VH-VL binders against Ubiquinone biosynthesis protein COQ4 homolog, mitochondrial (COQ4). Designs and how they scored, part 14

Target 1, 235 residues: Ubiquinone biosynthesis protein COQ4 homolog, mitochondrial (COQ4), of Homo sapiens (Human) (q9y3a0)
Amino acid sequence: SDGAGPLYSHHLPTSPLQKGLLAAGSAAMALYNPYRHDMVAVLGETTGHRTLKVLRDQMRRDPEGAQILQERPRISTSTLDLGKLQSLPEGSLGREYLRFLDVNRVSPDTRAPTRFVDDEELAYVIQRYREVHDMLHTLLGMPTNILGEIVVKWFEAVQTGLPMCILGAFFGPIRLGAQSLQVLVSELIPWAVQNGRRAPCVLNLYYERRWEQSLRALREELGITAPPMHVQGLA
Short names: E, the ipSAE of ESMFold2; O, the ipSAE of OpenDDE; V2, 0.75 times the mean of E and O plus 0.25 times the DockQ between their complexes.

## First folded at step 5 (VH-VL)

Design w1 (from f11 with heavy chain Y105W; framework fv_ficlatuzumab; at its last look DockQ between E and O 0.08; V2 from the best seeds 0.00; counts 0 for: pae E 5.6 > 2, placed apart)
Fold by OpenDDE, look of step 5:
Structure w1 (fold): chain C 235 residues (1-235), chain A 122 residues (1-122), chain B 107 residues (1-107)
Amino acid sequence: as target 1 above (235 residues)
Amino acid sequence: QVQLVQPGAEVKKPGTSVKLSCKASGYTFTSYYMHWVRQAPGQGLEWIGEINPSGGSTNYAQKFQGRATLTVDKSTSTAYMELSSLRSEDTAVYYCARGDFLSGWPDAFDIWGQGTLLTVSS
Amino acid sequence: DIVMTQSPDSLAMSLGERVTLNCKASQSVSNYLAWYQQKPGQSPKLLIYWASTRESGVPDRFSGSGSATDFTLTISSVQAEDVADYHCQQYYSYPLTFGQGTKLEIK
């Protein structure tokens, strides 16, 4: 956006050249250290334009997705009623999400804001992707250890096709021990792929309207099956 | 010692209700799901349902839906199963069993009660 | 519902023999499978969970194997105290279901 002001909060207008440099730099860093989530994010924002359009279009074709795009719900500490979530029944999406956050010491605000997407709606799409990441951990029952993260990334990669997900899924395993790698390849990745293919687009879920829903029921609705093993104990 | 204690036996008439108890000790009562399983004479095990003692959420096998009611008393660490409209076919040993909860999925039952023999006869 | 089928229904073995019990699921249960031992007049006891993990205190002669639909409990050298009914259970999906059980006797 040449000379135009920010299109949204935290938007950093960049030239094509700047984006290229950011992409190259972030890619190099991500390859060097796949656990640099910030670099993966930058890479995703700078290279994911086409994929984000596809995702947006997919969301537009879904009733809930379209509504999400219209209403632009956010998942943050400022938007979540934590007291409400705490009061929800055990096993509900909201209660289990809260439990996930507590157990893993993760905050909804941990997700970096979108900066380098030169379309406001697409910027929201990628922001939504980031904000529902922890929700996917909850849905899949995956911890935030290395294996858990990789599994979620594989699921996301299948669901979204986002380059950053693909990158994370592909390079994540490189630091695993032989035994963990074997389990990942033989059991967890196939599971993630299968569930990712079977489930509808998870970005189209209006999670904020489903806090009271049974997590089990939601999994059933989405066709999510139990993971093949206790991932928390593996890594 | 972790244990689940159940009464030995109950005798009921058809059409009546029974409330079986399971007292837990030796562990944090609210940290594990409580399952109920029955076994008819000479038969296999049959899952009835589960309850999360922390929030009171329950799940039932369809066969027992509307007829079985699981409850807990946190203050006494006691789980209850009430079965209504008793039939002769309900004659069985009823077990309570502790189960873990893994990210929304159940786990195996590592601790079992001694079981309560329920006899339903006219 | 996932149907669990055990085989054989009953078997009699000599002391020291290798015993193999089978459990088949009507659909994949991944490794969400447990084996229980139930001695006469007693409550079930957990032997194996997650298809192959031995519960604490369970003798080494007991082992579990398998995944998805086919599972096996093996007793490497059967002892007199192993006389019991053995039950497999899936806890992959609700409702939780058990096999019909296998009765193991000693000749």
Scores: ipSAE 0.130, ipTM 0.681, lowest interface PAE 2.1, mean pLDDT 91
Fold by ESMFold2, look of step 5:
Structure w1 (fold): chain C 235 residues (1-235), chain A 122 residues (1-122), chain B 107 residues (1-107)
Amino acid sequence: as target 1 above (235 residues)
Amino acid sequence: QVQLVQPGAEVKKPGTSVKLSCKASGYTFTSYYMHWVRQAPGQGLEWIGEINPSGGSTNYAQKFQGRATLTVDKSTSTAYMELSSLRSEDTAVYYCARGDFLSGWPDAFDIWGQGTLLTVSS
Amino acid sequence: DIVMTQSPDSLAMSLGERVTLNCKASQSVSNYLAWYQQKPGQSPKLLIYWASTRESGVPDRFSGSGSATDFTLTISSVQAEDVADYHCQQYYSYPLTFGQGTKLEIK
C-alpha cells in the first residue's frame, strides 16, 4: 500500500495473511513454551491493531499521555542512569524497579524490538506497553512466577484490552495447581480487576519523571491497593 | 511516629482461647503485612503467620494451622491474633511486626510491638 | 520448611573484640536474610536485611555478609550496649523461619 517499505528501524512489513500465520504460530508456541517471550511479542504485534488504535487515541486525549506520545521516552539500559537509580532511597519507584530486575534476573533490554506493527505511532504504543509491563510488576507488587504474571495480565486486560493480555489472563491459569487456581479466582482476579478499573491508564504515566517518588505514595496516588496476599509464597 | 502497641500481659487457662491485639499508628495500615511471632521464655523466635490488611488474606506456619486466626479491623488500624485450645506450651511473648510487600516479596520486619506475655496455667 | 541454624549458641567477648555470628540455611535463600538484635527484656530490632544492607540508625560496626546458605553477622568492635540475643531469619519462602538465636555477652 502507500509508503511501501519499513516504517521504523526494525519494521518488517507483512501481509494480512503473513500476520495471520504469525499470530497462529506464535500463539501455539507461547502455549507450548511460555518462556518464548519473543513469541508472545509476535502475538501481540500481529493481533492488536484495533486495540492499539483505541489506546493511542485515549493517550492523545490525556495531557500526560499526549506528552509521552510526542516525546517517546524509553525505559532501557541506554536511557536509564542505573547509578542514579541505585543511589535512590529504598522504597522509591526507581530503587524498587532495580530490585525487581535483580530479583527476577531481567534487564530492561531483554525484549525483542517491535517488528510487525505497520504504524510507527502504534509501534511505539506497544513498545511502551512492554516497557511499562515490568513497571506494573513493581507497582502491583507481583513476582514474575506464573501466578504473578496471570494477575498482572488481568490488570492489563482491564487497562488495555490487548488481545495478548486477554488471552494470557484467560488461558494462563491452565498450568496452575488447584490451590493457586482457587486463590486466583476468589481473591487475586477480583483485586486485579478492581485496581485496573480504579487506576488511571498506566500508559499515561510518565514513569521516567517519578523515579524518586515513594512507591507507596505513588500507589496511593493511583488508587492501587495492597495485594490480598504474598504471591511469591504460593509458587 | 510509627508504632505497634500491644497489651502487656494475658493469663488464660488451658483449653480456652485468647485474642491478642496490636494497634498500629503512624503509617498507612493497609500498605504493610502484619506478622505474628512468639517467643517462649529463654527460647528463639517462632513465626506464627501473617495477614494482608487490605484483603484479609493469611498465611500460617503449619504448626498453627487450625489453631491460630489472624484478623484485622481496618477502621481502627488494629490487628488481632486468636489462638485456640491453649496449652502450657503456648506460654510465650507474642509480638506483632510490620513487613513490607514491595514487588510481591516478603520483607524483613522493620517495626515490632513490645509484645504481650501470654501465660497459660491451670 | 527452611531450617535456619545459628552458631554459636552463646558467646562471651571482651570489649573491642571482633565478633562473628553464623547462620546456615537448610537450602538456598538467595540474599533474603535478615538479622535482628534483641536486648534483654526488649522486642527484636532489625539490624540487617537483604543479607548485607544495614537498617537506618544501626551503627557501622554491624555488617552482614553471605548468600545462598551461609551467612555471617560481624560486629567489628563489640561495645557494652551490644549485649543481646541475635536472630537470623529467612524470608525467601513460606513459612518464614528464624534461627534459634545466639546470645552475646561481655565477659
Scores: ipSAE 0.016, ipTM 0.488, lowest interface PAE 5.6, mean pLDDT 84
ESMFold2 (binder alone), look of step 5: mean pLDDT 93; pTM 0.953

Design w2 (from p11 with heavy chain S101L, light chain G51W; framework fv_potravitug; at its last look DockQ between E and O 0.02; V2 from the best seeds 0.00; counts 0 for: pae E 13.2 > 2, placed apart)
Fold by OpenDDE, look of step 5:
Structure w2 (fold): chain C 235 residues (1-235), chain A 119 residues (1-119), chain B 108 residues (1-108)
Amino acid sequence: as target 1 above (235 residues)
Amino acid sequence: QVQLQQWGAGLLKPSETLSLTCAVYGGSFSDYYWTWFRQPPGKGLEWIGEIYHSGSTNYNPSLRGRVSISVDTSKKQFSLKLRSVNAADTAVYYCARGYSLGWYLFDYWGQGTLVTVSS
Amino acid sequence: EIVLTQSPGTLSLSPGERATLSCRASQSVSSNYLAWYQQTPGQAPRLLIYWASSRATGIPDRFSGSGSGTDFTLTISRLEPEDFVVYFCQQYDSSPYTFGPGTKVDIK
C-alpha cells in the first residue's frame, strides 16, 4: 500500500469503497437534514469528481477563471480585510457581503475544508464553490432560510451541474408548506433557473478584486434580476 | 398575512424625545430590515433608518446623532427614538418591512402615527 | 444622495383616461432599483411597481412601469375611480433610500 501522502492540506486519502460508503452515508444524512453542511460537503466531494473536472475545464477557458485557478484566491477570515470591507461605500459588493455575514451570523470560515477529493486542483474548485456560496446569497439577494437556500441551490445546480446542488434543489422542497411550495414552483424556481442560465459561470468571478464594485453594477453585468416578492418571509 | 401595528405619543414639545414602537404580526422577523419612515404634511417620504434582528442599524445621515432604532426580537418589535425634536420633525411616521441584501422594497407598512411638535 | 423629482405635480384626468407619470433622478439609477408606490390619503403607501417594470403582487394590469437611467415612467392605462390618489417613485440603489415628492392624480 504505497502510503501516498496527502495531496493538499486536509486531504484524507480514501479508497473507492470508503468513498462509496461516505457518499451513501452523507446522502442519507443530507436528505434527513439539509442544514448539515458537513454532510453536503462530503457528498459533494465524493460524488462530484466528473462534474468538478467539467467545471475546472470551464474555468480554464475563461480568462478570469484561469487566473483564479492559477492564483487560487481564498475567501476566509484570514484573507479578508474586514476593516477595508467595512470602509467601502454602501451598495458595494464588499459592504453588502459584509452585511450579509453580519446579518446572517455567518462566517467565511464556516465552510468545511475539502478532504476527499483526490486531485489538488479539483479540491480547490470545490473549495472555491463553497466559499462563493455566501457571495451568491449576496448577489441573488437570497436569505439563509430554507426557501432562500433552495433557491440558491437551484441557481447553483444550473450553474455548476454538481450532483449535490441538484439533489439539494430537488429534495429541499419536501419540508416546505403548501403555500411556500406553490410559490417556489411557480415563481422562485423559474426565476433561479432563468438567472442561472443567463448569468455566466459565477465561479469565474474574481470577487476579491471586485469589493469596490457596485452590487448593482455586478448584478447588471451578470444579468441578475430582482427576485420575486415572495422570496423572503415564507420560511 | 403580515401586519404591522405602531403606537406612541403624537404630541410633543420642542426638545423632547419622540418614541414610537412597531409590532410585527405574522411572517418571519429575522428575514427583513425593519424600517422607519416619516412624511411631513403634503410632502414626500423620508427614510429614517433600519434595523435587523441582530441589532445592526443604518440611519439617514440627515438625522444621524438624533435617531436611535432598537429591536426586541422576543416580542417582534422595533422602536424609534428621535431626540431634540423641533417643528420640522412634525410628520406622519411609518414603520415598514424592507427586504434585505440590497433589495430595499417595502411591502408592508404600519398604519402611521402623526407626531406633532408644538410649543 | 440621489434626488428624485416627479412631474407633473398634479395630473387632472377623467376616469377611463390614460395617465403618464414621470420620475427623474439626479443621478443614473439602474432600472433594477426603482419602485413606484400608491398612497391614498390617510393611508400608508402601497407598493405598485418594483424593478422599474415589475408589478407587485395583486396589482392590476393597468399599472405599468418603464424607463432607465435617470428617467422613469408609471403608466395607468385606464384610470379607475380608486386610482385618483398620489403616486411616489423610490430609488433603492443607494443609501439613503429616497422618494420623489409625488404626483397627485385628481379628477377633472
Scores: ipSAE 0.109, ipTM 0.648, lowest interface PAE 2.9, mean pLDDT 88
Fold by ESMFold2, look of step 5:
Structure w2 (fold): chain C 235 residues (1-235), chain A 119 residues (1-119), chain B 108 residues (1-108)
Amino acid sequence: as target 1 above (235 residues)
Amino acid sequence: QVQLQQWGAGLLKPSETLSLTCAVYGGSFSDYYWTWFRQPPGKGLEWIGEIYHSGSTNYNPSLRGRVSISVDTSKKQFSLKLRSVNAADTAVYYCARGYSLGWYLFDYWGQGTLVTVSS
Amino acid sequence: EIVLTQSPGTLSLSPGERATLSCRASQSVSSNYLAWYQQTPGQAPRLLIYWASSRATGIPDRFSGSGSGTDFTLTISRLEPEDFVVYFCQQYDSSPYTFGPGTKVDIK
């Protein structure tokens, strides 16, 4: 126990030993079944404290990032006006985000709140990262199949340095078939790394104010290029 | 504003084929699953099936073999055919706009067409 | 297939009263993929609530939904004259998408 009460809603204080056990257990379960999103969440929350501080500090230095830290916007079904997003022009960020969710049969909501981060501001940073993850799928044009998730993890690993992203990027491929692995190594990883280095930190983007922006224009602004192939059929 | 208008013959003899068409005005045609329902007199709604703009269909197993849904993307229309009708097929038939799982489902509906199968 | 039942079949109330309508599923409805519709006789259904509790665009705040698993509730906090119509629930967790038989709200 940390010997203090909750630092934010839903906070569960844990000792360093408890965090170590949660991290090891969640890593094992997430590698065993990558669709255990609850275990991926536990892994991210129990590791990466130093990396989260680095991310928070760079957000504070960026004018848009600082505004995000101050205003604490959320991307969820309770905060999104789905009717408004549906009314936006074809090809806008908002319309393409809805299309991504529909095509991949996913919801914007997370199942559980952030629990194991022992700093309120860092808890928001990792929560924001999780919400932005689906936005990255939209920006990069990547589906939620295993191959697409690995490609996004490579981008995120380059962008954030989060241990959960690095682990997913390096160990995720062991579950792939030979064809998918070959394409990943020869084409998709180089693309993801190049775009991750080129693009500004995606946590510093206030997506909630950009729904009307053309996705093409946003990709050009960020320096994100078209992927070398469509991934949805390869997983 | 999205509007759905439907039409087709409302009086049939047993063994005939029911044919209804729904036209979509406003909004995107390609982003949705276009759906048919029916409501027998004094009973609840029954989902008949759906079609995506690509032509991909899903049908209610209770009607499989008798039902077909088709789409004409250039006209923004989709159609229902129900073969070998009988008295149990008497109902008000509706077309509707639908989404996949996790979304607001069936937000716009056609006006309904009463179809009576009379011996 | 998921069978939905609704109770009561008919609910007799006066304008201004609170209405509580029940919907029960034969098995758990995943992620609260349950919707409520309003249907005026001779007209197409109107979507009121989706995801068990989220109001559709343009729906007055007197309509609210709640529940999870197998038991769901539609509440109309103060009945208006236009609310004396039929209401039914619909699940969209699995195909075939099924509807409840409806609850008629009658003016007393």
Scores: ipSAE 0.000, ipTM 0.414, lowest interface PAE 13.2, mean pLDDT 81
ESMFold2 (binder alone), look of step 5: mean pLDDT 89; pTM 0.871

Design w3 (framework fv_potravitug; at its last look DockQ between E and O 0.08; V2 from the best seeds 0.00; counts 0 for: pae E 5.1 > 2, placed apart)
Fold by ESMFold2, look of step 5:
Structure w3 (fold): chain C 235 residues (1-235), chain A 121 residues (1-121), chain B 108 residues (1-108)
Amino acid sequence: as target 1 above (235 residues)
Amino acid sequence: QVQLQQWGAGLLKPSETLSLTCAVYGGSFSDYYWTWFRQPPGKGLEWIGEIYHSGSTNYNPSLRGRVSISVDTSKKQFSLKLRSVNAADTAVYYCARGDFLSGWPDAFDIWGQGTLVTVSS
Amino acid sequence: EIVLTQSPGTLSLSPGERATLSCRASQSVSSNYLAWYQQTPGQAPRLLIYWASSRATGIPDRFSGSGSGTDFTLTISRLEPEDFVVYFCQQYDSSPYTFGPGTKVDIK
């Protein structure tokens, strides 16, 4: 419902025409520069409404997913106890997540807030998806370089069906060198797609309650296989 | 507890092919990557290459074209072949395990006992 | 290729003394891809430190690592008799992975 007032603290109400223009503009800008993460976020917020409803509805049917929707956990610098994560055993989800942040020089707070989703619950779902995205990097063993992001987007496209994930997965490889593209097509995409089909919906996992869990055990629980190779040096 | 044991021929003539095998006892095979190093007498260590459970490999460019590493996941073994050896290939060869739990190469926590390979002049 | 240099080549000390070993890289190395090993003559290397500063399983707390960028340090707070061996730094940030030439810690 266009013209409604703010529905949550960062909400920018927009009409369907404004959403169409934002979607077209953000898609064009993200194709020219995939590192315009702000434009990728705008694209996801303006094109994913029906898919977000499907994701929300399946979360409601899953006991753990329903708890997440009710309790609205956040993964941010203000909610994480970094000292606690550092104290966990090597190989735990929490330690490996902290390592992912350090290796890739990112923080939970580098993600843009949700602005253009006109439903408060769906705004949380896409916000949660963005925060879980870093968890997927940890689960899949993928860096934040262009190649690693494309691999994660293939997994996410299979898992979620979000239009921005499908577009990123399909068109992201345009800027890869020949060696990286060959490895992506022959090794990494098949692996990502297979794991995306096998794993349960990753939005239904309450990661904040699993910091102490062995990453190996969690992968076994989800049916996710180890990455087929190191991708850090290929991008 | 995880152990690596290695074996292979220790004396070669020039132009022969070096062949070493490393067996993994205990532990998971898929959460780790498997690596070969060598150490010429009185010198430092040199990385030869690595292999993942998938069969994917990465080799030192200085040895590319002569080196191959293979894996047999059913036997939990991986092997090194180095073709067309010469006296400069005389070294102690080590197999080693690197942690690959998060999908990044990490340091090598378990090593084989070493195999001295001598290439006659 | 990243070249690692270690200094000193030999460090002559007595048991109970503090040892400081230096490793310098020809270009910046992420601390998450810098490790230190100990090697006793006739034996395979033993991992001491990973991620530049984290002790491997079973390594005594007298071993510590520090540094970033191009300069890294291994410190042994109080040398024990078994510590008088050779130490190597290693980077695995960039292929090919490389080792330093080693620092021998000799008993004075």
Scores: ipSAE 0.184, ipTM 0.646, lowest interface PAE 5.1, mean pLDDT 84
Fold by OpenDDE, look of step 5:
Formats: sequence, structure tokens, C-alpha cells
Structure w3 (fold): chain C 235 residues (1-235), chain A 121 residues (1-121), chain B 108 residues (1-108)
Amino acid sequence: as target 1 above (235 residues)
Amino acid sequence: QVQLQQWGAGLLKPSETLSLTCAVYGGSFSDYYWTWFRQPPGKGLEWIGEIYHSGSTNYNPSLRGRVSISVDTSKKQFSLKLRSVNAADTAVYYCARGDFLSGWPDAFDIWGQGTLVTVSS
Amino acid sequence: EIVLTQSPGTLSLSPGERATLSCRASQSVSSNYLAWYQQTPGQAPRLLIYWASSRATGIPDRFSGSGSGTDFTLTISRLEPEDFVVYFCQQYDSSPYTFGPGTKVDIK
């Protein structure tokens, strides 16, 4: 019982053996039910240590990323001024993000807190990744249906290299019908990969400072192109 | 099938206010942004302005100060007012639907039938 | 505002021939926010292509769009009698949304 107290809020110290068991269990469950976001989270935390270091280092090399790491902004219901977002012009990042949340009935608080990362800064990196996920849906114009989720995971996989994203990207399509699968493979995945490669690291964006920015302008800045089709109508 | 129907006065005198209404039939109103265009005889198309279901509007700077677009979500209608009309405002006016479902601006896939508005002394 | 130009102003061709229409933008059109419309005299414009290369619903496969940045092309692979009308490009990237002056396709 090495008495090292929690390194951050919600931190659960675990032994290497415990982490291994959690990784195996969460992987199995995530494969069984990809909608178990909690299991995906556990898998990410227990397997992503090396990748998180790389991401952290990448963020440190970027001026905006470094600032994010220093200031530790959070995206939650408690930190967001929803009234402000509502007052923003149509087409702004903030307004469109809010619309996304409303339309898809998701909350910024839906994301599980980080628990199993034994480094405070890396714990923040993965937390930021989780909190930015819905922002990526907004940015890419992807719904929260199975196709939309897969597309975002492919984008994230290319951007971050996180094992959980890679696994999600590859196993997600297993539940798709033939037509959807064809569209995914022929059009959407290539689009996601291309945009993921082209765009700078999206974790380095200080979204909280860009609510007023036009979503179109932001997409242009990042080099994100329109998807080849409307994904909402396909699933 | 989604259809737009528009109506309003087609003959105006200078300094009068143009008033047109467009009604949406057979589709969702909240998932789209609604736009007015005009086309002078023998000329190209000009964007006038747009309105969202929230009531947010954007106008062509060339018409700023004279144009007003409003929406009645309960009736699935949106309207155009153009004040202080002159001969240069003579055109066929169109209402149109643009897709904004994914946050990506889309082109205008459904159009009204058009209304010829003639400004004559 | 983004100014669109189209070339040629008039294109004279015979039925069955290939038509190539050009649209140029004064500025880069981001994310290919470019559309093509067909307009028959006395009728409202009909959407042909959106996102520079996507065909609208119900549009025949003889119509195709391509291009990026500032240069865009509408191609009609085989002209049908009903295709001899006016075609407009339009950008919806930035306000104000603007149209090209149009290309008239005439029968030779």
C-alpha cells in the first residue's frame, strides 16, 4: 500500500498489474460494446502512456499548446458560459458547438474524469482530448451516429496516435451495413485521414478563446475541407 | 416534397416598401437557413440576405439599412422587406432554402417560384 | 466580397458534345464552398453541383464538378437538348454570397 496520495482529482493509484487487468478488461468490453465510453476511457488511460507523452511534448512545442498546458482550461458545464454561446452569431464556433450539444443531446460533462494516469500533466492531456472530442464533432460537422463517431475516431487516430482511437477506428465499422461500410471506406475514411494529416494538432487549439470565430474561418485555418457527403442522412 | 411558395405585391412606386413572404411546405424549418435573392431582368443573381430559425439575420452590405428579413417559425414563413425602392430594385425575387444541418454551409437546393417586382413611377 | 467570373460567356455546341464551363474566384473559396446552378429562362435556378463536386439529388451523371481554390469547372459529358440554357456558379464560403455572371450554352 504505497501511501502516495492522489496526484490529481479523481486519481486512483494503481499497480502495474492492476493497470494490466484494467486494460484487458476494458478492451474486451469496448470491443463488445463500443458505446461503453467509460471502458474506452479506461483503455485509453491504461494503454496510452507513451502516446500521451508524445502528445504532451508536441503541445509543449506549440506556443498555443504550451499555453494550454500552463493554464489548463477545461470544457465543462461549469466553465462554459452557455448564455454567451447562445448569444453568438450563427455559424460561430461557440454557437455551432452549442447547437451540436443540443441537437445530439450531449453534455460537456458526459466525459468521464481521468483516473488511471499516474502523471498529473498527462492526465490533463487525456482529459483535454476527451473534452475536445465534441468540439471535433462540431469542427468536422460529424454527427454522433455510428458513422460520425467512426469518422471522428479516424481523424483522432491520425492526429493523436492514441491506441484507443486506432482501435475504435478499426473496429467501429464491424457494425455497419454493406452500403454504409462502402461509403465509409471509399469516401469518409480517406477524407478523415486526409484532413487529419493536413490539420495541425487540434489539441493545441485554445477553443475557449475562439468562440466568436467563424466556424468556416476556423476550418479554413486548419485546412479542413467539407466532407464528401452528408453523414447525418446515411445512418 | 419540400416546396417554397412566395407571394407579395409585384408593382411598386418609388419610395414604397417591397414586401414579400415565403412559406415552407413539406419539410423542417429549423434545420435550414432561409435566403432571399433577386435577379434583375437579363442580369445575374444577387444575394439579399438570410435568416435562421433563431431569427438571426445577415444582409448584403449593398442593401444594408433598407432590408429587413423576419421569420415566423410557427407558420414556417419568412418575409422580406425592402424600403425606399427605386427603379434599380426592379427584379425577380426568389426565396430559397440552404442546408445547415451539419454546420457546413450548403448550397440552395429548393427555390420559390419567383416574384417579379417592378418599380415604376 | 468574392467576385466570380465565368468563361466563356457563350458556348456554342451541338447535342451530344462535351461542354466545359469555367468559374474563377477572386479569392480562394475555402472548403470548396462552390455550387453550380442551371437556369432556364423564366424559371428559378436549379442546383446542379454543391461542394464543388457533389451532384445534387436528381441530377444526371452527365453533370460533374471539379476544382479547388480559385478555379472550378462544370462539365457536361454529353449535351442533351434541355441542357442548352444558362449556368451560374456561386460561392457560399463568405458573405455576401456571390454568383458568377453565367455561361449561356447555345445550340450550334
Scores: ipSAE 0.023, ipTM 0.584, lowest interface PAE 4.5, mean pLDDT 90
ESMFold2 (binder alone), look of step 5: mean pLDDT 90; pTM 0.927

